VH-VL binders against q8ixk2r445to577. Designs and how they scored, part 124

Target 1, 133 residues: q8ixk2r445to577
Amino acid sequence: FFGMLQNKGLTDYCFDYNPPDENQIVGHQVILYLCHGMGQNQFFEYTSQKEIRYNTHQPEGCIAVEAGMDTLIMHLCEETAPENQKFILQEDGSLFHEQSKKCVQAARKESSDSFVPLLRDCTNSDHQKWFFK
Short names: E, the ipSAE of ESMFold2; O, the ipSAE of OpenDDE; V2, 0.75 times the mean of E and O plus 0.25 times the DockQ between their complexes.

## First folded at step 7 (VH-VL)

Design kk38 (framework fv_axatilimab; at its last look DockQ between E and O 0.05; V2 from the best seeds 0.00; counts 0 for: pae E 10.3 > 2, placed apart)
Fold by OpenDDE, look of step 8:
Structure kk38 (fold): chain C 133 residues (1-133), chain A 120 residues (1-120), chain B 107 residues (1-107)
Amino acid sequence: as target 1 above (133 residues)
Amino acid sequence: EVTLKESGPALVKPTQTLTLTCTFSGFSLSTFGMGVGWIRQPPGKALEWLANIYWDDEKYYNPSLKNRLTISKDTSKNQVVLTMTNMDPVDTATYYCAHKLYPGRAFDIWGQGTMVTVSS
Amino acid sequence: DIQMTQSPSSLSASVGDRVTITCLASQGISYYLAWYQQKPGKAPKLLIYAASTLQSGVPSRFSGSGSGTDYTLTISSLQPEDFATYYCQQHYSTPWTFGGGTKVEIK
C-alpha cells in the first residue's frame, strides 16, 4: 500500500512529514495536515516488513515510536525493521503499533489547533481508522 | 491510589428506577483520558458492561439497555451517577463501577460492588 | 456486537499445573483482549490487557497470547491463590463484551 495515508474520522487529514531541512529528515514528528496530494510530504508506503516508509530521500525514513512516547517520529529505515517501527495496518483500518500495543489515533496536539497522530488505546473510533488514497 | 465505591439502595421494587452513585478518589474526571464505567453481574453469572463516561462528558451505553440507562458525572464531587429505569427481577445483580485510564482501555481498578435486588 | 466465547466453562487442576483458558471473538479485535480474575464475593481484578500486557503487580506466572480472534490466558504453575473464575473481555469496541467465564477449581 502506498500514497496518502488518510484518517477516516478526521476527514481530509493525512499523514504529513515536512522536515525543516531536506538533507536531515530524521528526528522530527509526523503530523496531520489537509490532504493535498502535492509534493512528497504526504507520500508514504506500508511495506511487507510492517514499516511505514517515507520514500522521499535516500536513505529512506521509517516512522518509529521512541520508548515512553506517544508520538510518531521519523527514523532511518533499517535492513531489519526494529520493533519500534513495526505497525499492523489491519483490514478494519486500524493502525496497530506492535511494541506499545496501542493504535494510531488522529488527535489534537496539546495546546494547539494542529493535529498529530498519537498512540492511544485502541477503540473502534473512526479517528483510529486509516486508509491509503 | 485510585479507589471507587458504589452506593445506592440494596432493594428496588419492580418498575422503579435505580440510582447508583460511584464515589472515587485518586483521580479526577477533569483529567484528560479519565473514564468511569459501570458493570453488573447477576449472581453466579457473567459480567455485563452497562455504560461509560469520560472526562469530556462523552458517554457510551450498552445498546441492549440504552433506553433505560443514563450516566452522568459531577467532577467537583468526584462522583458518577447511573440511573436505570423500569427495573425487573432479572436486573438483580452486583453493580460495579470501575476506572479506566483511556478510552478503549480495560477496567484496571474496580469498586467492591453493591448488590441490588429487585423484588416486590 | 462482538461475542466472546470462552472455554472451558470450568476445569479442575492441581497446584503446580499448567492451566490454559481460551477466548474466541466473533470478529477480529486487534489484540485488545483483557483477562480478569474474580474470587467469590470480590470484584474482578485486571490481570492482562492488550492481549499480552501484564497489569502492574500481577505475578509473572500469568501470561496472555493470541491474535485476530483467538486468545489464550496461561498460568504456568497454578498456585493456591489462583483458584478463581477468570473472564476475558474485548476492549476493542463498544459494547464491550465479556466471555462466559472459566472457573478454575481444585482437583
Scores: ipSAE 0.021, ipTM 0.676, lowest interface PAE 4.6, mean pLDDT 93
Fold by ESMFold2-Fast, scan of step 7:
Structure kk38 (fold): chain C 133 residues (1-133), chain A 120 residues (1-120), chain B 107 residues (1-107)
Amino acid sequence: as target 1 above (133 residues)
Amino acid sequence: EVTLKESGPALVKPTQTLTLTCTFSGFSLSTFGMGVGWIRQPPGKALEWLANIYWDDEKYYNPSLKNRLTISKDTSKNQVVLTMTNMDPVDTATYYCAHKLYPGRAFDIWGQGTMVTVSS
Amino acid sequence: DIQMTQSPSSLSASVGDRVTITCLASQGISYYLAWYQQKPGKAPKLLIYAASTLQSGVPSRFSGSGSGTDYTLTISSLQPEDFATYYCQQHYSTPWTFGGGTKVEIK
């Protein structure tokens, strides 16, 4: 699968990654923004290694969650995907982070005027359901 | 249909506190994602954002005015109140309240505005 | 604070003209840009958000484009009701800042 990764509950919001400059692709938090269809910062690939890959700039980035954290951050992709970069996109649209046993949920970023994907206990909420468009 | 209307005094003396009320209909500030902001415009000048409040009571203030501004909501009355202390003639402006759907969005529906003149 | 610079500050145009207004941000704003139209004595009206998405009910002659720091509002065929002042706004980070406005006037 590849394209815009959209939330079912927050209608018209997509995974978005726009680093401050093209020479610093990693280290920043993935956010949610209105699906604009202009590619680049909203174009993601779901791989057979269960990675969510960002290929707009090189080197390629892969979404990861650090142990004990709940935010999705951009890391460098590795030849063999580490466990913190593996997400299982389930049939119901849930995006399950195997290492933490939690699901990706569209949520308010604390003290910020933005929505972000965060790890939360898995529920049947539409805010935890995602699909490629 | 979303509507908002500002109310408050038309004349304020220097050093006094201004209190403006935004009364709205067509949405609830208890609904996930809903917000209301305040924007002002001095006669013939550009728009300036002042403050914003969301459904979860998260508040944002323009840093240049933060020490003078307080925003609060009363969800049961469908009202948002802005208070601005120590008024000065340069604060003379039309004050607007506006609806904001979700963090990260623009102000989509605006009130008609209320003119506040600061003069002795 | 992110500074928004609009150009031109004013322009004169005739009905049927293509009008272009530009907005420059002092730093990248990731498409967090809106355009508003304001007529004398009236509140601003949202035209475009997310740089290029037309607000419901806004005529298709209005379009937005741009990325990074440079954004443009285009009116493809100016109508009599389009004579107004236009403002851009970034809502990428607080304080949310507006451009100085562009007045579109007759002739």
Scores: ipSAE 0.478, ipTM 0.842, lowest interface PAE 2.3, mean pLDDT 90
Fold by ESMFold2, look of step 8:
Structure kk38 (fold): chain C 133 residues (1-133), chain A 120 residues (1-120), chain B 107 residues (1-107)
Amino acid sequence: as target 1 above (133 residues)
Amino acid sequence: EVTLKESGPALVKPTQTLTLTCTFSGFSLSTFGMGVGWIRQPPGKALEWLANIYWDDEKYYNPSLKNRLTISKDTSKNQVVLTMTNMDPVDTATYYCAHKLYPGRAFDIWGQGTMVTVSS
Amino acid sequence: DIQMTQSPSSLSASVGDRVTITCLASQGISYYLAWYQQKPGKAPKLLIYAASTLQSGVPSRFSGSGSGTDYTLTISSLQPEDFATYYCQQHYSTPWTFGGGTKVEIK
């Protein structure tokens, strides 16, 4: 799958990655932003290794969740996907993080005007359902 | 069907505190993403955003007015209350409450508005 | 704060005319631009959000476009019910600011 990864419940919002330094793509948080498809910040690839890759720029980034955390952070992709970079995009649209046993949910970033994807206990909420467009 | 209605005094003296209530139906402020905001419009002038409150009790205020504004909700009554202190004749305006889905969305359903005059 | 400059402040047009209204933001707002219609004594009505997304129930003669700092509302064939004042609003960041309005009048 390749395209804009869109939330079903938070309509018209997509995964977005816009690091403050285009030459340093590691270590920043993935956000949700109005879907528009401009400037390559909203294009991701879901790979056979269960990675969500930010591959329109070099070096390629892979979304990860560090142990004990709930935020999605950009790391470098590796030849074999580390466990913290593995997500299952299920047919019902849920995005399951294998290592944590939690699902990705659209949520408001605390004390801010922005939305972010966060890990939460899995539910049937449309805010935990995602699709590529 | 989402509806909102503003209520409160039509006339306020300078320095007094204004309290406005927005009563709504067709949604609940306990539902994820739901928000209610307040916007005012002085006679013949442009709209000005005042404050928002969301389902998770997060509050947003216009920075130019934030020392004067307090917003709160009563989810069981489907009400949002705006309090504005130290009223001045320049605050004379029509005050609207409006529905807003998530902070990044526009105000999609508005109440009819209530005119508040600040005069001695 | 993001200032929204709207032009023209008023215009006169006939039924059937194509009308274009422009809104300029003081910085980029990444398509987070809404358009509202307001008739005298009435609350604003949302027409368009996200620069180009038509609100449900709004006629297709209304359209929005633009990018960066420059946005436009177009009415492709003006109808009698379209004579009103139109406002833009950025919904990118707080404070969510409005343009000064454009009054569309019968010629």
Scores: ipSAE 0.007, ipTM 0.617, lowest interface PAE 10.3, mean pLDDT 87
ESMFold2 (binder alone), look of step 8: mean pLDDT 93; pTM 0.949

Design kk39 (framework fv_axatilimab)
Fold by ESMFold2-Fast, scan of step 7:
Structure kk39 (fold): chain C 133 residues (1-133), chain A 120 residues (1-120), chain B 107 residues (1-107)
Amino acid sequence: as target 1 above (133 residues)
Amino acid sequence: EVTLKESGPALVKPTQTLTLTCTFSGFSLSDYGMGVGWIRQPPGKALEWLANIYWDDEKYYNPSLKNRLTISKDTSKNQVVLTMTNMDPVDTATYYCAHKLYPGRAFDIWGQGTMVTVSS
Amino acid sequence: DIQMTQSPSSLSASVGDRVTITCLASQGISYYLAWYQQKPGKAPKLLIYAASTLQSGVPSRFSGSGSGTDYTLTISSLQPEDFATYYCQQHYSTPWTFGGGTKVEIK
């Protein structure tokens, strides 16, 4: 699977990675933004290692959740995907983070006019359902 | 289906407080993702965003109008209220309220606007 | 604050013309850009959001493009009802700011 990773509950919102104009692809939070279809910031690849890859820059970025956090952060991809970078995209659209046993949910970023994907207890809400388009 | 209408005084004296009410239909501010903002336009000039409130009571204000603005909602009445203190003739403008579907979206449906003149 | 510069401030055009309006942000805004149309005495009408997505009900002759700091609104074949003032808006970072407007006048 590759393309725009869209939320079922938040109509027209997609995974988006907007690092600063300077080339700093690592360490920033993944956000949700209106699906624009232009690739680049919204083009992701779901791999056989259960990674969500950002291939717009070199070296390639992989979405991860750091210990004790619920936010999705861009990390460097590794030859063998570490557990914190593994997400199971299920047939019902749930995006399950194996290491934490939690699901990715579209949610309001605290004190911000934006949505972000966050780890939450799995509830089968439409805000926890995702698909590539 | 979504409609908004501004109401308030047409004339305000310098130093007074302006209170504007936005009454809307076709959505509720208890609905996930819904927001209402206020934008003004002085005669012949560009648009200026003032404040925004969301379904979860999160509030945003234009910093250039520091400490003069308060935005609140009354979900049961389908109303959003904006107050602006210490009015000055430069605050003369048409004031609009507008619907916002989700954080990060643009203002998609606007009220007709209400003209507020500040003079002695 | 992010400053939005529109060019030109005004233009004269004839029905059937291709019209292009540009909007320059003082910093990258990652497609958080909207275009509005305003006719005299009326409230603004949303035309485009997310830089290139047409609002429902807006004619296909309107299109938006751009990335980073540079954005463009194009009207492919100007119609009589398109004579209006157009505004861009960034909503990437508060305070959300508008361009100075571009008045499209009859030639």
Scores: ipSAE 0.361, ipTM 0.810, lowest interface PAE 3.1, mean pLDDT 90

Design kk4 (framework fv_axatilimab)
Fold by ESMFold2-Fast, scan of step 7:
Structure kk4 (fold): chain C 133 residues (1-133), chain A 120 residues (1-120), chain B 107 residues (1-107)
Amino acid sequence: as target 1 above (133 residues)
Amino acid sequence: EVTLKESGPALVKPTQTLTLTCTFSGFSLSTYGMGVGWIRQPPGKALEWLANIYWDDEKYYNPSLKNRLTISKDTSKNQVVLTMTNMDPVDTATYYCAHKLYPGRAFDIWGQGTMVTVSS
Amino acid sequence: DIQMTQSPSSLSASVGDRVTITCLASQGINYYLAWYQQKPGKAPKLLIYAASTLQSGVPSRFSGSGSGTDYTLTISSLQPEDFATYYCQQHYSTPWTFGGGTKVEIK
């Protein structure tokens, strides 16, 4: 699968990655933004190793969740995907982070006027269901 | 159909507190993602955002006015209230309330505005 | 605070002309830019949000483009009813700030 990763519950919102400094692609939080179909910021690839890759420019970025955290951060992709970079896209659209046993949910960023994908207990909410467009 | 209407006093004396009410229909502030903001415009000048409140009671204020502003909601009455303390003639403006669909969106539907004049 | 610089402050154009208004943000705003139209004595009307997405009911002659710090509103064929002041707004980071406005005078 590849394309825009869109939320079923927040139908207008897609995974988006646009760091302030174009010279430093990794280390920033993945956000949700209106699905605009412009720019490479919303184009992601789901791989056979269960990675969500941002490969518009080199080096390739892979979405990861650091131990004890609930935010999705862009890290460098590794030759063999580490456990913190593996997400299982289920038939029902849930995006399951195997290492934490949590699901990715569209949620409001703490103290911010924005939506972000966060790890939450798996429920079956449409806010936890995703698809490539 | 979303509609909003501002109400409050047309004339306020310097040092008094202004209280404005936004009454709306066509949406609920109990609905996930919904918000209402306040924007003002002095005669002949540009728009200035004042405050915003969301369905989850998260509040945002313009830092230049934060010590003077309070925003609150009454979800059961479909109302959002803005209070602004220590009014000054420079605060003379048309005050608007506006609907915001989600965090990150723009103000898509605006009330007609209510003119507030601050003078002795 | 993010400062929005809008240019020109005013312009005069003939019906049928292509009109361009620009908005410059003091820092990157990741497409979180809206354009509003305000006619004399009326509340602002949202035309475009997310830099290029037209609000429902807005004529297709209006379009938005841009990225990073630089954004543009274009009216492809100016009509008499387009006499108005146009404002840009960044809706990326609070405080949400507006440009100074561009007054369009139709000849």
Scores: ipSAE 0.402, ipTM 0.820, lowest interface PAE 2.7, mean pLDDT 89

Design kk40 (framework fv_axatilimab)
Fold by ESMFold2-Fast, scan of step 7:
Structure kk40 (fold): chain C 133 residues (1-133), chain A 120 residues (1-120), chain B 107 residues (1-107)
Amino acid sequence: as target 1 above (133 residues)
Amino acid sequence: EVTLKESGPALVKPTQTLTLTCTFSGFSLSRYGMGVGWIRQPPGKALEWLANIYWDDEKYYNPSLKNRLTISKDTSKNQVVLTMTNMDPVDTATYYCAHKLYPGRAFDIWGQGTMVTVSS
Amino acid sequence: DIQMTQSPSSLSASVGDRVTITCLASQGISYYLAWYQQKPGKAPKLLIYAASTLQSGVPSRFSGSGSGTDYTLTISSLQPEDFATYYCQQHYSTPWTFGGGTKVEIK
């Protein structure tokens, strides 16, 4: 699967990655922005290794969650996907982060008027359901 | 149909506190994502955003107003209240409340506005 | 604060003309731009959000485009009811800021 990774509950919002420096794509938080259908920053690929890849810039990035964190952050992809970069896209649209046993939810960014994908306890909420468009 | 209506005093003296109420219908501020904001427009001038409150009671304020603003909601009454302290003649404006579907969205439905004049 | 510079401040046009209004942000706003129409004595009406998405019920002669810091509102064939002041707004970062407005007068 590849394309815009859109939220079922927040139908206007898509995964988005806007690194401040195009030459250093890692280390920044993945966010949710209004789906615009026209941007490298909103195109992701779901791989057979259960990675969510961002390949608009070089080197290619893979979404990860650092130990003890609930935010999704861009890391370098590895030859074999590490556990912190594995997300299981389930039949019902939930995106399960294997290492933490939590699900990706569209949530308010703390102290900001925006949404971000965060790890939360898994529920059947539409805000935890994702699909490629 | 989403509808909002502003109410409050038409005349305020300098140094007094202004309290405006936005009464709405057609949506609930208990709905995930929903918000209501306040925007003002001095006569003949541009629009200026003042404050916003969301379904989860998160609040945002325009920092240029030096913490003069307080926004609150009463979800059961379908009301949002804005309080502005220490009114000054430069605060004379039409005050609007407006609906927001989600954080990051534009203000899609506006009230008719209420004119507030600040003078002695 | 993000400053929104809108141009022109006013224009006169005839029915049937193509009208363009521009909005320049002082920094990138990632398509978090809306356009509003305000008729004399009335509240603003949302025309476009997410830079190019037309609000339901708004005539197709209105369109928006742009990216980064530079955005444009186009009215492809001006009608008498389009006499109004138009405002852009960035809602990317608080405080949300509006442009100075463009007054469109029918010749």
Scores: ipSAE 0.191, ipTM 0.753, lowest interface PAE 4.3, mean pLDDT 89

Design kk41 (framework fv_axatilimab)
Fold by ESMFold2-Fast, scan of step 7:
Structure kk41 (fold): chain C 133 residues (1-133), chain A 120 residues (1-120), chain B 107 residues (1-107)
Amino acid sequence: as target 1 above (133 residues)
Amino acid sequence: EVTLKESGPALVKPTQTLTLTCTFSGFSLSEYGMGVGWIRQPPGKALEWLANIYWDDEKYYNPSLKNRLTISKDTSKNQVVLTMTNMDPVDTATYYCAHKLYPGRAFDIWGQGTMVTVSS
Amino acid sequence: DIQMTQSPSSLSASVGDRVTITCLASQGISYYLAWYQQKPGKAPKLLIYAASTLQSGVPSRFSGSGSGTDYTLTISSLQPEDFATYYCQQHYSTPWTFGGGTKVEIK
C-alpha cells in the first residue's frame, strides 16, 4: 500500500523527503513535515520486502538506517532488500527496524527547527505509531 | 485561549541594551512542542524575525543580529525575555512576540506589539 | 538567506472582486509558506500555513496554492474587512523571512 506515512502522536506530521539538490536524491535525512496532501515529497510505498520506498523520482529510493546510527537516510533500493532497509509495520502501528531491534519515533532534530523520524527503544508511545493515509 | 503581551521601555538611547518581556497565558513552555518567537516591524516596513525559543530550551537567532541577541525563558512565570545590545536608531520598530506550536509551524497567535523608539 | 518577493506592492479593488497576491522564493521551500493579514495599528493574523492549510476561524474565501518557489494567496470575493496588508513568510529554514507586503486598498 502507499500514501502519506503519518504519525499518530504528532497527528499533523508525515514522512517527508525533500533533498537540497533535486539532482542528488540519495544520502540525505528523512524529515517530518506538516501533511500537505500534495503527494510528491510525502508519497511513500510500503512493499512486501518491508521497504519504505520513495517513488517520486527514478531511480527509486529506499529508507535505511546505517549501523550505529539512529537517523533515517535515503539510499538506493536494491534487488533484494538489505537488512538495514527493512521495517515491520506492526498491527499497533509501530515501525520496527529489524536489524537494530528499535522502533521509529517522531522526535526533535538536534539544533534544527524540525521533527525527524529516529530509532529509539520500542515503547507504547503514540510518537512511535504510524499509518498510511 | 492563547494570549501574549509585550512589555519594555518605549524609549532607548543609542548604544544601550534593550530588554523586552513577553508574558503569556493559555500554554506553558514546559509543554511539548511549545515555542515563542520575536518579530519586529520598523514603521512602514516589512516584518523581520529576530529569535525563537522552544520548550526544550533550543534557541534560534537571525544570523544578521545573532551577536546582539539573547533569548531566554522563565517557565514558572510564563515569560520569554529578549535582550538586544548596542541599539541604533535603525532598530526603531514595533516588537512582537508570537506563539509557535511545534518546530516547522508558522506563528499562529501574536501579541499586540510594543513600540520601541531609539533616539537620544 | 531565502529572499521573498511579493507582487504587487499594492492593489486597488472593490468589494466582491477576486484578488490574487503572489509570493516568489529565491529557492525551493517545499510548501513551508504562510500568509498573514495585518490591519493598521494591529498585529499580523495568521491566515494560511503549509501553503494551502487554512488557520482555524479563517473564512473559506481565502485560499493558498503553489509549489517550489511560486505561491499565491487568493481572496475569491473581497469583503470590506479584507482591506489590509498581506505578508508571506517562508518557514522552511532560518532565518525565517517575510515578503515586502501587499497593500489591498479600496478602489
Scores: ipSAE 0.333, ipTM 0.794, lowest interface PAE 3.0, mean pLDDT 89

Design kk42 (framework fv_axatilimab)
Fold by ESMFold2-Fast, scan of step 7:
Structure kk42 (fold): chain C 133 residues (1-133), chain A 120 residues (1-120), chain B 107 residues (1-107)
Amino acid sequence: as target 1 above (133 residues)
Amino acid sequence: EVTLKESGPALVKPTQTLTLTCTFSGFSLSTYGVGVGWIRQPPGKALEWLANIYWDDEKYYNPSLKNRLTISKDTSKNQVVLTMTNMDPVDTATYYCAHKLYPGRAFDIWGQGTMVTVSS
Amino acid sequence: DIQMTQSPSSLSASVGDRVTITCLASQGISYYLAWYQQKPGKAPKLLIYAASTLQSGVPSRFSGSGSGTDYTLTISSLQPEDFATYYCQQHYSTPWTFGGGTKVEIK
């Protein structure tokens, strides 16, 4: 799968990676933004290793969640995907982070006018359902 | 069908406090993501955003006016209230309330506006 | 605060003309730009959000484009009902600021 990773509950929002410093592509939080259809910062690839890849810049980035954390952070991709970079996109649209046993949910970033994807206990909420378009 | 309507006094004297009420239908401020904002427009001038309140009671104010503004909601009555203290003739404007579907979205549905004149 | 500069402040046009209005932000706003249409005595109507996404019911002759700090509203073939004042708004960062408006008048 490749394209824009869109939320079913927040129907106008997509995964977005817009690092504030182009010299440091790694280490910043993945956000959610209005789907604009112009690729670039919203273009992701879901790989056979269960990675969510960001290929707009070199070197390629892979979304990860560190142990004990809830935020999705851009890391460098590795030849063999480590466990913290593996997400299972299920048939119902849930995006399951196997290492933590949690699901990716569209959630409001605390005290801000923005949304971010966060790990939360799995529910059948549309805010936890994602699809490529 | 989302609709909003502003109400309040048409004439306010300098130094008085203005209270405006936005009454709406077709949505609830308990719905995840939803917000209501206030925007004003002096005669023949540009639009100016004043304040916004969200479903979770988060409030945002224009810093230029924040010491004069208070926004609140009554979810059960489908109302949002804006209070502005120490009115001045330069505050003469049409005041609008408007719906916002989610944080990050634009104001998609606007009330008809209510004209407030500040004069002795 | 993010300053929004619209140009031109006014223009005269005829039915069938292509009209272009520009909006410049004082800093990058990552496509968080909306365009509104306002007719005399009426509330603004949202035309476009996220720089290029048409609001439901808006005619296809309206289009938005741009990135970073530079955004454009285009009306490909002006109709009689399009004579109005147009405003851009950045909805990226509070305070959400509007441009000064562009009045599209009959030539």
Scores: ipSAE 0.126, ipTM 0.740, lowest interface PAE 4.8, mean pLDDT 89

Design kk43 (framework fv_axatilimab)
Fold by ESMFold2-Fast, scan of step 7:
Structure kk43 (fold): chain C 133 residues (1-133), chain A 120 residues (1-120), chain B 107 residues (1-107)
Amino acid sequence: as target 1 above (133 residues)
Amino acid sequence: EVTLKESGPALVKPTQTLTLTCTFSGFSLDTYGMGVGWIRQPPGKALEWLANIYWDDEKYYNPSLKNRLTISKDTSKNQVVLTMTNMDPVDTATYYCAHKLYPGRAFDIWGQGTMVTVSS
Amino acid sequence: DIQMTQSPSSLSASVGDRVTITCLASQGISYYLAWYQQKPGKAPKLLIYAASTLQSGVPSRFSGSGSGTDYTLTISSLQPEDFATYYCQQHYSTPWTFGGGTKVEIK
């Protein structure tokens, strides 16, 4: 699977990664933005290692969740995916983070006019359902 | 079909407080993602955003005017109210309320606007 | 605050002309740009959001493009109803700011 990773509940919103500098793609939070199909900031690849890869810039990035955190951060991809970079895209559209046992939910960024993907307890909410488009 | 309409006084004296009401239909402001903003336009000048309120009661204000502005909602009446204190002739403008579908979106449906003149 | 600079402030055109209006942001706004059309005595009408996404019901002769700080609105074949003032707006970061407007007048 590859393409725009879109939310079922926030029907116009996609995973988006817009690093402030092409030389520093690592360490920044993944956000949600209107699905526009123009910039490659919204192009992601779901791999057989259960990674969500960002290939628009070099080096390639892989979405991860740091221990104790609920935000999705861009990390460097590794030859063998570490547990914090593994997400199970389930048949119902849930994106399950194996290490934390939580699901990715579209949610409001605190005190901000924006949305971000966050780890939350798994529910049957459409805000936790994702698909590639 | 989303519609919005502004109401309030056409004339305000300097130092008085302006209260404007936006009455809308076609959506509920308790629906996830819905917002309503206020924008003004002085005669012959550009648009200026004033304030915004969302379904979850999150409020945003233009920092240049923040100390003068209050925005609130009454979802049962389908209304959003903007209050602006200490009016000055420079605040003479057409005031618009507008619908905003989600955080990060543009203002997609606008009211007709209400003209407010500030003079003695 | 993000400053939005539109050019030109006004232009004269004929029906059938291709019209181009530009908008420059003082910092990168990541495609969070909208274009509005305003006719005298009327409220603004949203034409385009997210730099290039046409609002429902807007004619296909309107198109938006750009990235980073530089954005463009194009009207491919100007119609009589298109004579109006056009405004850009960044919807990236509060306070949301508008350009000064471009008035499209009959030549």
Scores: ipSAE 0.301, ipTM 0.786, lowest interface PAE 3.4, mean pLDDT 89

